# VH-VL binders against Probable Brix domain-containing ribosomal biogenesis protein, part 7

Target 1, 157 residues: Probable Brix domain-containing ribosomal biogenesis protein, of Methanosarcina barkeri (q467k0)
Amino acid sequence: MLVTSSRKPSARTRTLCKLLSRFIAGRCMTRGKMGMQELLEFAEGGPLIVIGEYHGNPGELSFYDEAGELLFSLRFTDWYSKELDSYWFSGIEPKLAGQGEIAEAFKVFFHFQRVENDKIDQLPPSSTLIVVGENDIDFMGSGKSLFKLNLRGFKKY

## First folded at step 19 (VH-VL; from j3 with light chain T50S)

Design t50c
Fold by OpenDDE, fold request of step 20:
Structure t50c (fold): chain C 157 residues (1-157), chain A 117 residues (1-117), chain B 107 residues (1-107)
Amino acid sequence: as target 1 above (157 residues)
Amino acid sequence: QVQLQQWGAGLLKPSETLSLTCAVYGGSFSDYYWSWIRQPPGKGLEWIGDIDHSGDTEYNPSLKSRVTISVDTSKNQFSLKLNSVTAADTAVYYCARLNYEGYFDPWGQGSLVTVSS
Amino acid sequence: DIQMTQSPTSLSASVGDRVTITCRASQDIDSYLAWYQQKPEKAPKSLIYSASNLETGVPSRFSGSGSGTDFTLTISSLQPEDFATYYCQQYYSYPLTFGQGTRLEIK
């Protein structure tokens, strides 16, 4: 899976691209002058996540299938990271928690194992987890928030 | 906690190539962008460029034609090369981590590079 | 490129004084601004990020405000250890740029 950015990404956009790709054990690249067709070729037949930028900050995640078809997109107002100075990405496959259309879209796209919210605290310390909430998406590792997106909208195509 | 230690030549002649290296300790090298910033004596700060573990770089347009930043992932090090130096390149050069917010923390101890004939 | 202009370039003050330093961006940078303190022969130290958030370990006498193009760093009651040079830095877009600095000297 390839995670990429806008054509001229800000520092925050580049960093989110890095963290997201590390979290999902995918590849990351700064888009540069690449068009969509070039990105698909670079993805080598794998799915594609494109981070759109809004006023110096990442503001959208667009999810494309292997054929380059846009499946769904997420809008968010901001993102932030917590306590990553002492955390190392293990490359293990994340689990998925949460309900609703975003969680379902993630399930279809990533095929991550689902976990119920009341069972999150029972996960092994080595586990990574995506928690889809009403107002945010939390990317967790070792029982701590690694980075979080503040949701603004969801669109399915 | 993350610490940066840097080294390299401090005295150059005009037209030579500046070469500095920064080593990263106490953190995940692959999870950040790593930057070079310089400061001429008595003057302000100038961002030179940055690089990550994969070799993704961004350069200041004012220096892009002369600057190369590289990474050695096996050593958790990144380096700066600045070609065709002149007296205007005399400065203290800092390596630094570009943190997740978008500013620099922490910084290396700095390396004074003097260009003189 | 986004130019950052600080004012004043230098100022003298006494211990206990209220000090204000301004940084102006050549374009709207939202709140993507950091403030640094630098002492002689030392690397800059981060004070404020996101225009108004105090860095961990920084005394509460430091504060930042502003958004868009005009930003302010304030020291409510100057202490002896606060005499230094201060820089603003935008991280709205590349290339990352700094203000020219404000030297705060003892009166």
Scores: ipSAE 0.918, ipTM 0.955, lowest interface PAE 0.5, mean pLDDT 95
Fold by ESMFold2, look of step 19:
Structure t50c (fold): chain C 157 residues (1-157), chain A 117 residues (1-117), chain B 107 residues (1-107)
Amino acid sequence: as target 1 above (157 residues)
Amino acid sequence: QVQLQQWGAGLLKPSETLSLTCAVYGGSFSDYYWSWIRQPPGKGLEWIGDIDHSGDTEYNPSLKSRVTISVDTSKNQFSLKLNSVTAADTAVYYCARLNYEGYFDPWGQGSLVTVSS
Amino acid sequence: DIQMTQSPTSLSASVGDRVTITCRASQDIDSYLAWYQQKPEKAPKSLIYSASNLETGVPSRFSGSGSGTDFTLTISSLQPEDFATYYCQQYYSYPLTFGQGTRLEIK
């Protein structure tokens, strides 16, 4: 799975690309002048996430299948915890929790193991977890929020 | 906690190449971008550029033609080269981590580079 | 690129004073602004990010405000350790740029 960005990304967009890719055990790459076909070749047949900017900073995720078709997009504002400053990513895929349209889209796109909301506290302390809520998506590690995407919109194509 | 230690350069002659190295301790090298910033004596700060473990760089356009930032991932180190120096390049040079918010924390201890007149 | 202009460039004050330092961006940078404190012969230290959020370990006498183009750092009651140079920095877009600094001195 490949995470990339719009061309000429801001510092926050570059760092979110790296952060998201590390959290989902994927790869991050600089877009440069690549078009969609070149990105698909670099993705080596895998799916693709593109971070889009709003007013010069990250504000949209676009989810593409292996053929380059846009499946859905999220609009958001980002938030980062200070817990990230000392966090060490293990490279293990996260588990997925939450209900609703976005959670179902994530399940289909990522294929992460799904856990029920009332079972989250039974996970090992070292677990990483994506929790899809009504108003945000919470990316958790070691039982703490590491970063969040505060939802502003969702669209299927 | 993350700590940065830097070394290199000192007194240079005009037209020489400035070379500095920064080592990262106590934190993940691969999860961040790493930056060089300079400060002429008694003056303000200027961002030079950044790099990650894979060699992905951004440079200040004002310095881009003279600057190379490189990485040695096996040692958790990154380096600055600035060629064709003049007296205007006299400054304290800092390495720093570009955090996920997009600003700098922590910083290295600084290295004074003096270019003779 | 985005030019950051601080005012004043130098300021004299006494222990216990309230001090205000301003920073103006040449274009709208939302709230993507940090403030740093730098003491002589030391590296800068982050104080505030996102215009108003205190960094860990920063005393509550420091506060930041503003959005868009106009930003303010306030120290509500100066302490002896607060005499330093203060810099703002935008991280809205590359190249990342700093204000020219405000030197805060003992009156």
Scores: ipSAE 0.771, ipTM 0.905, lowest interface PAE 1.3, mean pLDDT 91
Fold by OpenDDE, fold request of step 20:
Structure t50c (fold): chain C 157 residues (1-157), chain A 117 residues (1-117), chain B 107 residues (1-107)
Amino acid sequence: as target 1 above (157 residues)
Amino acid sequence: QVQLQQWGAGLLKPSETLSLTCAVYGGSFSDYYWSWIRQPPGKGLEWIGDIDHSGDTEYNPSLKSRVTISVDTSKNQFSLKLNSVTAADTAVYYCARLNYEGYFDPWGQGSLVTVSS
Amino acid sequence: DIQMTQSPTSLSASVGDRVTITCRASQDIDSYLAWYQQKPEKAPKSLIYSASNLETGVPSRFSGSGSGTDFTLTISSLQPEDFATYYCQQYYSYPLTFGQGTRLEIK
């Protein structure tokens, strides 16, 4: 999986690109002048996430398939926990919890293992988890929220 | 917690190249962007540039032509080079982590670089 | 580039005083503003981020407010250890820029 940015990303867009890619055990790059075809080539046939900017900072995730087709997009505001200051990513893919259209879209896109809500507390302490809620997406590590995307919109194409 | 330790030459002559290094301890080097910031004596702060472990850089346009920031991932270090120094480059230079919020924390202890003939 | 202008450049105050420092951005930066405290011969220390969020370990007498172009750092009751220079910094867009600083000295 490849996470990339807008063509001239802000500092916060760049750092979110890095954080998100680390969380999903993927790769990150700043887009620069690269077009979609170049990005797809760089992704080596894997899925592509583009971080778009809203008011000059990260505010949108666009999810593309291997052919460069836009599948769905999220509008959001970002939040970061101080837990990130001392957190170490293991490089293992996260699991996925939650219900609804976004959760289903994530399942299809990422192919992460699903976890039922009542089984979350049984996960190993070192595990990472994406919890899709009604109003936010929670990216968890070691049983704590590391960062969240507060949902402002969802569009399926 | 993340700690930064920096070192490098403190006294230069005009036209020489400034060279400083910052080492990162207690945290993931690959998870952040790392920055250089300077402060002339008795003056304010000026952001110089930043870099990540992959070598992705951003520079202050006012210094871009003379600045090179690099990384040594094997040592969890990043470095600053500033070419063709003048007295105007006399300052305390700080390395710092650019956190996910977008501000600097933590900071290195600072390195005084004096340019004098 | 986004210019950050602090006011005042310097001020004198006494222990127990309420102190207010302002920072103005040359354009709308939403809430992407941080405040730092710097003591002599030390690196800056982060106080406030996102205009109004108090950094961990910072006393509650410090507070930040504002959005858009006008921001304020307030010390509700000045303590002896608060005499220092304060800087604002925008992280809305590159290049990252600081205010010129406000020196807070003892009256």
Scores: ipSAE 0.928, ipTM 0.961, lowest interface PAE 0.5, mean pLDDT 96
Fold by ESMFold2, last read:
Formats: sequence, structure tokens, C-alpha cells
Structure t50c (fold): chain C 157 residues (1-157), chain A 117 residues (1-117), chain B 107 residues (1-107)
Amino acid sequence: as target 1 above (157 residues)
Amino acid sequence: QVQLQQWGAGLLKPSETLSLTCAVYGGSFSDYYWSWIRQPPGKGLEWIGDIDHSGDTEYNPSLKSRVTISVDTSKNQFSLKLNSVTAADTAVYYCARLNYEGYFDPWGQGSLVTVSS
Amino acid sequence: DIQMTQSPTSLSASVGDRVTITCRASQDIDSYLAWYQQKPEKAPKSLIYSASNLETGVPSRFSGSGSGTDFTLTISSLQPEDFATYYCQQYYSYPLTFGQGTRLEIK
């Protein structure tokens, strides 16, 4: 799975591309002048996430299938925990929790193992987890929020 | 706690190449961009550029023709080369981490580079 | 390139004084503005990010305000350890740029 950005990304967009790709055990690639077809080739048959900018900084994720068809998009504001300063990513795919249309879209898109909300506390302390809530998506590691996308919109295509 | 230590360069003659190295400890080298910033005497701070573990760089356009930032991922190190130095390149040079918010924290201890006349 | 202009360039003040330093951007940078403190022969230290958010461990006498083009760093009651040079920095767009600095000296 490939994460990339709009062309000429800001510093925050470049760093979010890296962070998101590490959390989902995917790859990050800086866009340069590449078009969609070239990106799909780099994705090697996998799906794409493109980080778009709002007012010059990250504000949208666009989710494309392996054929380059836009499936859905999220608008957001980002938030980063100071826990990230010393966090070590394991490279293991996160588990997915939460309910609603975004959680279902994520299940289909990522194919991560889904965990019921009432069983989250039973996970090993070292687990990484994407928790889709009503107003945010919480990216958790070692029992702590590492970063969040505060939701501002969701659209299916 | 992420810590940066830097070394290299000192007294240079005009036209020589400035070379500095920064090592990263206590954090994941691959998860961040790493930056060089300089501070000429009596002047403010100037961002030079940044790099990540894969060699993805951004440079200040004012220096781009003379600057190369490189990475040695096996050692968690990144380096700065600045070609064709003049007295105007005299400065304290810092390495720093570009954090996810987009500003710098932490910083290395600084290296004074003096270019003679 | 976005130019950052600080005012004043230097000032003298006494322990206990309230000090205000301004930073002006050449274009709208929203709130993507950090403040740093630098003591002689030391690296800069982050004080404030996003114009008004205080870094962990920074004393509450420091505060930041502003958005768009005009920003202010305030120290409400100077302490001896606050005599230093202060820099603003925008991170709205590349290239990342700093103000020229404000040197705060003890009388």
C-alpha cells in the first residue's frame, strides 16, 4: 500500500505521508511530477492513499483502488501526540476498531484484522490500533494515542 | 529522548567545501526528516535543507546550487556539504529534527565554521 | 519566500518587567508560527508552536498570540534566565524562514 501527496508538499504534508505509511505498514513516496499511472505502477498492484492539502497544509486523504478509481475521501485536521517523539514503529499491521461508514470503508480498503470495541482492552499492550470514532480517527500504539485525524467530512464516490 | 550530535568543519579557506555530519540517537531515524540550519554572526537563522532516510531532500533555493545533504542510514547519520565557500558562509551550523508539526525540535549542539579571508 | 520581521531588534529590561516581542510575516501564514529562545553558545530551544501553544516544560510566564501576519511573544514577568535572543519561524511553506531575532538584555 502506497501513501503519497500532492505535488510540492509542505513540510507537514511530507511528514504526515511518512507517519501514516509507517503506521499502516505501507510505503511512502514523495510525489514529484508523477501522474496517477506512474503511482499505480509504484504501488505494484496495491491501493493508493493521496494526502491533499487545504490552505497549504494537510487536510484530505483520498483513497484509490488498484485501478486508480477514487473510492472515498476524508477531510480532516491533524493532531500529534508528544508520545511520537520516542515511539518505535514495529512494521506490523495495525488492527481496526470502530463502527460506522468510515470503519466499513477502512475494513474493505485495508483488510486489517477487526477487533470489537469491547475487546480492545484484551489486546497485548504492544498492539497498534486504528480506532474509528464518530469525530476522529485515533492511531494508537502502546495503549496511547500517537496521532489523530479530526474528521471534517467523508465522501464516497 | 532524541539527541543529535554533530562534528566536522572548522577553519576553511575560500572556495573549499564545508562538510559536517550529524548522528541521531534515541529515536527512529527513518520516521523523520532531518535538517541543517545555520546562523551567521550578527544575523538570524537560515534553514538550509532537509533529508530523510531514503534520500528525499528539500533545499533552500538560495543555497541549492552549492548544497548537498546526504544520508547514511546504516549509521543513522546525515551530512551537509556546501561548495565554494566564502566569508559569507561563516556561521554556526546546526542539525535539527523536523517534527510532525513542521518546526524544529531537538537541535544539535552546533558547529562553528569560519571561512578566512 | 516568506519574510519574517521581528521588532524590536534589541531591548533592555529589568527582572519583573513585562516584555512584548512582535513578529510580522510578509504573507498570511495562518498560525504556523513557532518561537525559539537561544542563550549564548547554545542551540535554540522551542517555546511556542502554532502561534499560541506552549511547549511542555516552558514556564507559563511565556505566551504567544496572533494569526495571519502579526504575532506576539509575551513574557509577563521577566526572570534572570529569560535574558536571551528570541526568534520566530514560519512553517507554512518552504523555504522555512526565521525572523532576524530580538536580543533581550538585562539592565
Scores: ipSAE 0.713, ipTM 0.891, lowest interface PAE 1.6, mean pLDDT 91

Design t50c
Fold by OpenDDE, last read:
Structure t50c (fold): chain C 157 residues (1-157), chain A 117 residues (1-117), chain B 107 residues (1-107)
Amino acid sequence: as target 1 above (157 residues)
Amino acid sequence: QVQLQQWGAGLLKPSETLSLTCAVYGGSFSDYYWSWIRQPPGKGLEWIGDIDHSGDTEYNPSLKSRVTISVDTSKNQFSLKLNSVTAADTAVYYCARLNYEGYFDPWGQGSLVTVSS
Amino acid sequence: DIQMTQSPTSLSASVGDRVTITCRASQDIDSYLAWYQQKPEKAPKSLIYSASNLETGVPSRFSGSGSGTDFTLTISSLQPEDFATYYCQQYYSYPLTFGQGTRLEIK
């Protein structure tokens, strides 16, 4: 899975690209002048996430399938925890929790193991977890929020 | 806790190449962008550029033609080269981590580079 | 490039004083602004990020406010250890840029 950016990303877009890719055990690349076909080739047939910018900073995630078809997009504002400063990513794919259309979209897109809400507390401390809520998506590690995407919009194509 | 340690030549003559290295300890080198910032004596701060472990770079346009930032992932180090130095390049040079928010933390201890004939 | 202009360039104050430093951006940078404190022969230290968020370990007498183009760093009651140079920095877009600094000296 490849996470990429806009063509001229801000510092925050670049760093989010890196962070998100690390969290989902994927790869990151600053897009530069690459077109969609080049990105898909670079993704080696895997799905693609593009971080778009809003007001010059990260504000949109666009999710593309292996064929380069846009599946859905999220509008968001980002938040980062100081817990990230001392966090080490294991390279293991996160699990997915939550309900609703975004959670279902993530399920189909990522194929991460689904965790029931009442089972979250039973996860190993080293686990990473994506929790899709009504107002935000929480990216958790070691039982703590590492960063969040505060939801501003969702569009399914 | 992430710590940065930097080293390099402190005294240069005009037209020489500045070369500094920063080593990262106690943190994931591959998870961040790493930056160089300089500060002329008694003056403010100027961002030079940044790089990640994959070699993705961004440079200050004011220095782009003369600056090269590189990484050595095997050593968790990144380096700065500034060509054709003049007296105007005399400064304390800092390496720093560009965190996810977009500001610098932590910083290296700084390296004074003096350019004089 | 986005120009960051601090005001004043220098000021003198006494312990216990309320101090205000201003930073103006040449264009709208939303809240993508950080404040640093720098003491002589030391690297800058982060104080505020996202215009108003206090960095971990920073005393509560420090506060930041503003959005868009005008930002303010406030020290509610100046302490002896607060005499230093302060810098703002925008991270809205490349190139990353700093204000020229504000030197806070003892009156």
Scores: ipSAE 0.906, ipTM 0.953, lowest interface PAE 0.5, mean pLDDT 96
Fold by OpenDDE, last read:
Structure t50c (fold): chain C 157 residues (1-157), chain A 117 residues (1-117), chain B 107 residues (1-107)
Amino acid sequence: as target 1 above (157 residues)
Amino acid sequence: QVQLQQWGAGLLKPSETLSLTCAVYGGSFSDYYWSWIRQPPGKGLEWIGDIDHSGDTEYNPSLKSRVTISVDTSKNQFSLKLNSVTAADTAVYYCARLNYEGYFDPWGQGSLVTVSS
Amino acid sequence: DIQMTQSPTSLSASVGDRVTITCRASQDIDSYLAWYQQKPEKAPKSLIYSASNLETGVPSRFSGSGSGTDFTLTISSLQPEDFATYYCQQYYSYPLTFGQGTRLEIK
């Protein structure tokens, strides 16, 4: 899984690229002048996430398949917890919880193990979890929110 | 908690190359961008550039032609080189972590670099 | 580049005073602004981020407000340890830039 940025990303876009890639056990690359075909080559046949900017900062995630086709996109504002300062990523893929259209899109895109809401409390403390809510996506580690994407829009193509 | 320790030569002659190193302790080196910032005596702060563990860099355009920031992932260190120094480059140089919000925390202790006349 | 302009450049105040420092950006930076405190021979210390969020461990007498181009740092009741130089910093776009600083001195 490759996460990349806009062509001239802000500091926040670059850092989100790194954070998101670490969380999903993927790779991060600043896009620079690379076109879509070049990005797909770097993705090594895997799908691609592009962080787009809104008002000069990260505000959109675009999800592309292996062929470079845009599948869906999210509009968001980001929030970061101070828990990140002491958090160590294990490199293990997160699990996925939540319901709705976005959760289904994530399930298809990431192929992460699905967890029912009533089973979240049974997860090991070291587990990472993506919780898709109605108004936000919560990226959790060690039972705590590490960062969130507050949803402002969803578009399926 | 993340701590930064920096070192390097403090006295230079004009035209020499400034060289400083910053070591990262107590945190994940690969999860952040790391920055250099300088402050001339009695003056404000100037961002120089940043780098991550993969070598992805961004430089202040005002210094880009003379600045090189590098990383040694085996030591969790990153370095600053500034070529062709002049008296205008006399400053306290800080290394710092660029956190996910986009501001600097924590900072190194600073290194005074004086370019002699 | 985005220029950050602080005002005043320096001010004198007494313990217990309400102090206000302003920072103006040359363009709209939303709320992507941080405030730092720097004491002599020390590195800057972060006080506020996202224009109004208080950093962990910072006394509640510090507060930040504003969005767009105009921002304010307020110390509700100045304490002896608050005499220092304060800087704003934008992280809206590269290059990252700081205000020129505001030196807060004892009256």
Scores: ipSAE 0.924, ipTM 0.959, lowest interface PAE 0.5, mean pLDDT 96
Fold by ESMFold2, last read:
Structure t50c (fold): chain C 157 residues (1-157), chain A 117 residues (1-117), chain B 107 residues (1-107)
Amino acid sequence: as target 1 above (157 residues)
Amino acid sequence: QVQLQQWGAGLLKPSETLSLTCAVYGGSFSDYYWSWIRQPPGKGLEWIGDIDHSGDTEYNPSLKSRVTISVDTSKNQFSLKLNSVTAADTAVYYCARLNYEGYFDPWGQGSLVTVSS
Amino acid sequence: DIQMTQSPTSLSASVGDRVTITCRASQDIDSYLAWYQQKPEKAPKSLIYSASNLETGVPSRFSGSGSGTDFTLTISSLQPEDFATYYCQQYYSYPLTFGQGTRLEIK
């Protein structure tokens, strides 16, 4: 799975690309002048996430399948926890929790193991977890929020 | 907590190459971009550029023709080379982590580089 | 390139005073602004990020405000240890740029 960005990303967009790719055990790549077809080639048959900017700020994720078809997009604002300052990513795929159409889209897109919301507290403390809530998507590690995407919109194609 | 330790350079003659190295301790080298920033004596700060573990770089356009930032991921180190120095390159040089918010924390201790006139 | 202009360039104040330092960006940078404190012969230390968020361990007498092009750093009751130079830094776009600094001298 490949995460990339707008063609001239800000520092925050570059760092989110890296952070997201590390959390989902994927790859991050600088886009440069690449078009969609070239990005799909570098994705090597895997799916693709593109981080879009709003006024110089990361504000959109666009999710493409292996054929380059846009499946859905999220609009958001980002938030980063101080817990990231000394966090070590395990390289293990996260588990997925939450309900609703975004959670279902994530399940289909990522194929991560799904965990029921009321069983999250039963996970090993070293678990990484994407929790899809009503107003945010919470990326958790070691039992704490690491970063969040505060939702501003969701669109299926 | 993440700590940065830097070394290299010192007194240079005009036209020489400035070379500094920064080592990262107590944090994941591969999860961040790492930056060089300089400060001429009595003056403000100038961002030079950044790099990650894979060699992905961004440079200040004002210095891009003379600067190379490189990485040795096996040692959790990154380095700065600045070619063809002049007295205008005299500064304290800092390494720093570019955090996910997009600003710098923490910083290395600084290295004074003096280019003779 | 986004130019960051601080005012005043230097400031003298007494312990207990309320101090305000301003930073102006040459274009809209939203809230992507950090403030640093630098003591003589030391590296800068982060104080404020995202224009108004206080860094961990920074005394509550420090605060930041603003968005767009105009930003302020306020020290509500100046202490002797606040003698330093203060820098703003935008992280809206590359190249990352700093203000020229404000030297705060305690009378």
Scores: ipSAE 0.704, ipTM 0.892, lowest interface PAE 1.7, mean pLDDT 90
Fold by OpenDDE, last read:
Structure t50c (fold): chain C 157 residues (1-157), chain A 117 residues (1-117), chain B 107 residues (1-107)
Amino acid sequence: as target 1 above (157 residues)
Amino acid sequence: QVQLQQWGAGLLKPSETLSLTCAVYGGSFSDYYWSWIRQPPGKGLEWIGDIDHSGDTEYNPSLKSRVTISVDTSKNQFSLKLNSVTAADTAVYYCARLNYEGYFDPWGQGSLVTVSS
Amino acid sequence: DIQMTQSPTSLSASVGDRVTITCRASQDIDSYLAWYQQKPEKAPKSLIYSASNLETGVPSRFSGSGSGTDFTLTISSLQPEDFATYYCQQYYSYPLTFGQGTRLEIK
């Protein structure tokens, strides 16, 4: 899938675009002057994630299907761990853990392998994992939190 | 941890082109944006621009018409070119990593570029 | 562009003193502010990010506060190695901009 930004993104939006795309083993690009149709073409038939800005910085993820239909969106504030400084992405898709509407939406959208909460400890140390919690989404690598999205809202269309 | 090493010509005449290169060691080149910042002698810091491994760039509008930042992904390097230099471009030039939070860390050692007739 | 203005431009202090440096943004930048320390002939070193988060390895005598337009860097008890020039930097929007710097000299 393709992760993109607003038309004139902040530095933090650009870096989140890169980080998120690397984590989910996808592609990223800054949107620039590209319209939605052009983005869909660039995505080569894949789904699209658009990082929207709130008060000039990343604050929303909008998830579009292959036809450009908006499926759902998340409002969030972001947090980054210093563990990222020494972390190397393997390029392997992450697994997905958690429950609730967001977890189900992610499962349908990403098609990542689902992991039960009681089996998270059995994952290889090199594994990446998205953990959907009640108040945040935790993006984990090597058993540690790399970055989090603190949830502020969820809309399903 | 990530380390940056810079090199390039330090003495230029007016109207020449400044050229500097920064090499990245000990970290993932493809996971970050990389920036150039300059500091005239005895003065403050000025952000020049940044680039990622795909060539996505952002420039300071004050320098955009004269600046080109490029990458060599095969070498984990990125470069700065500044055209039509004048004495006002005399400065120590730093390369730096733009981290995910949005500030610069770490920095290169700096390169003094002097423009003189 | 967002202009960052530091105060004072220069400051003389003694070891053990409490020192406060101010940075003002020309518009609201939330908490997207970093502080750097620069010693002569050296590259800047990050001290504070997100206005108040202490960078790893930075002594606890350093602290940052503020949000919106007004920010402060505080050194609770000045040490000999703290004499340097300090810069604030906003990363709210492009172009990224720095304050003009505050030179902290020994009295």
Scores: ipSAE 0.920, ipTM 0.958, lowest interface PAE 0.5, mean pLDDT 96

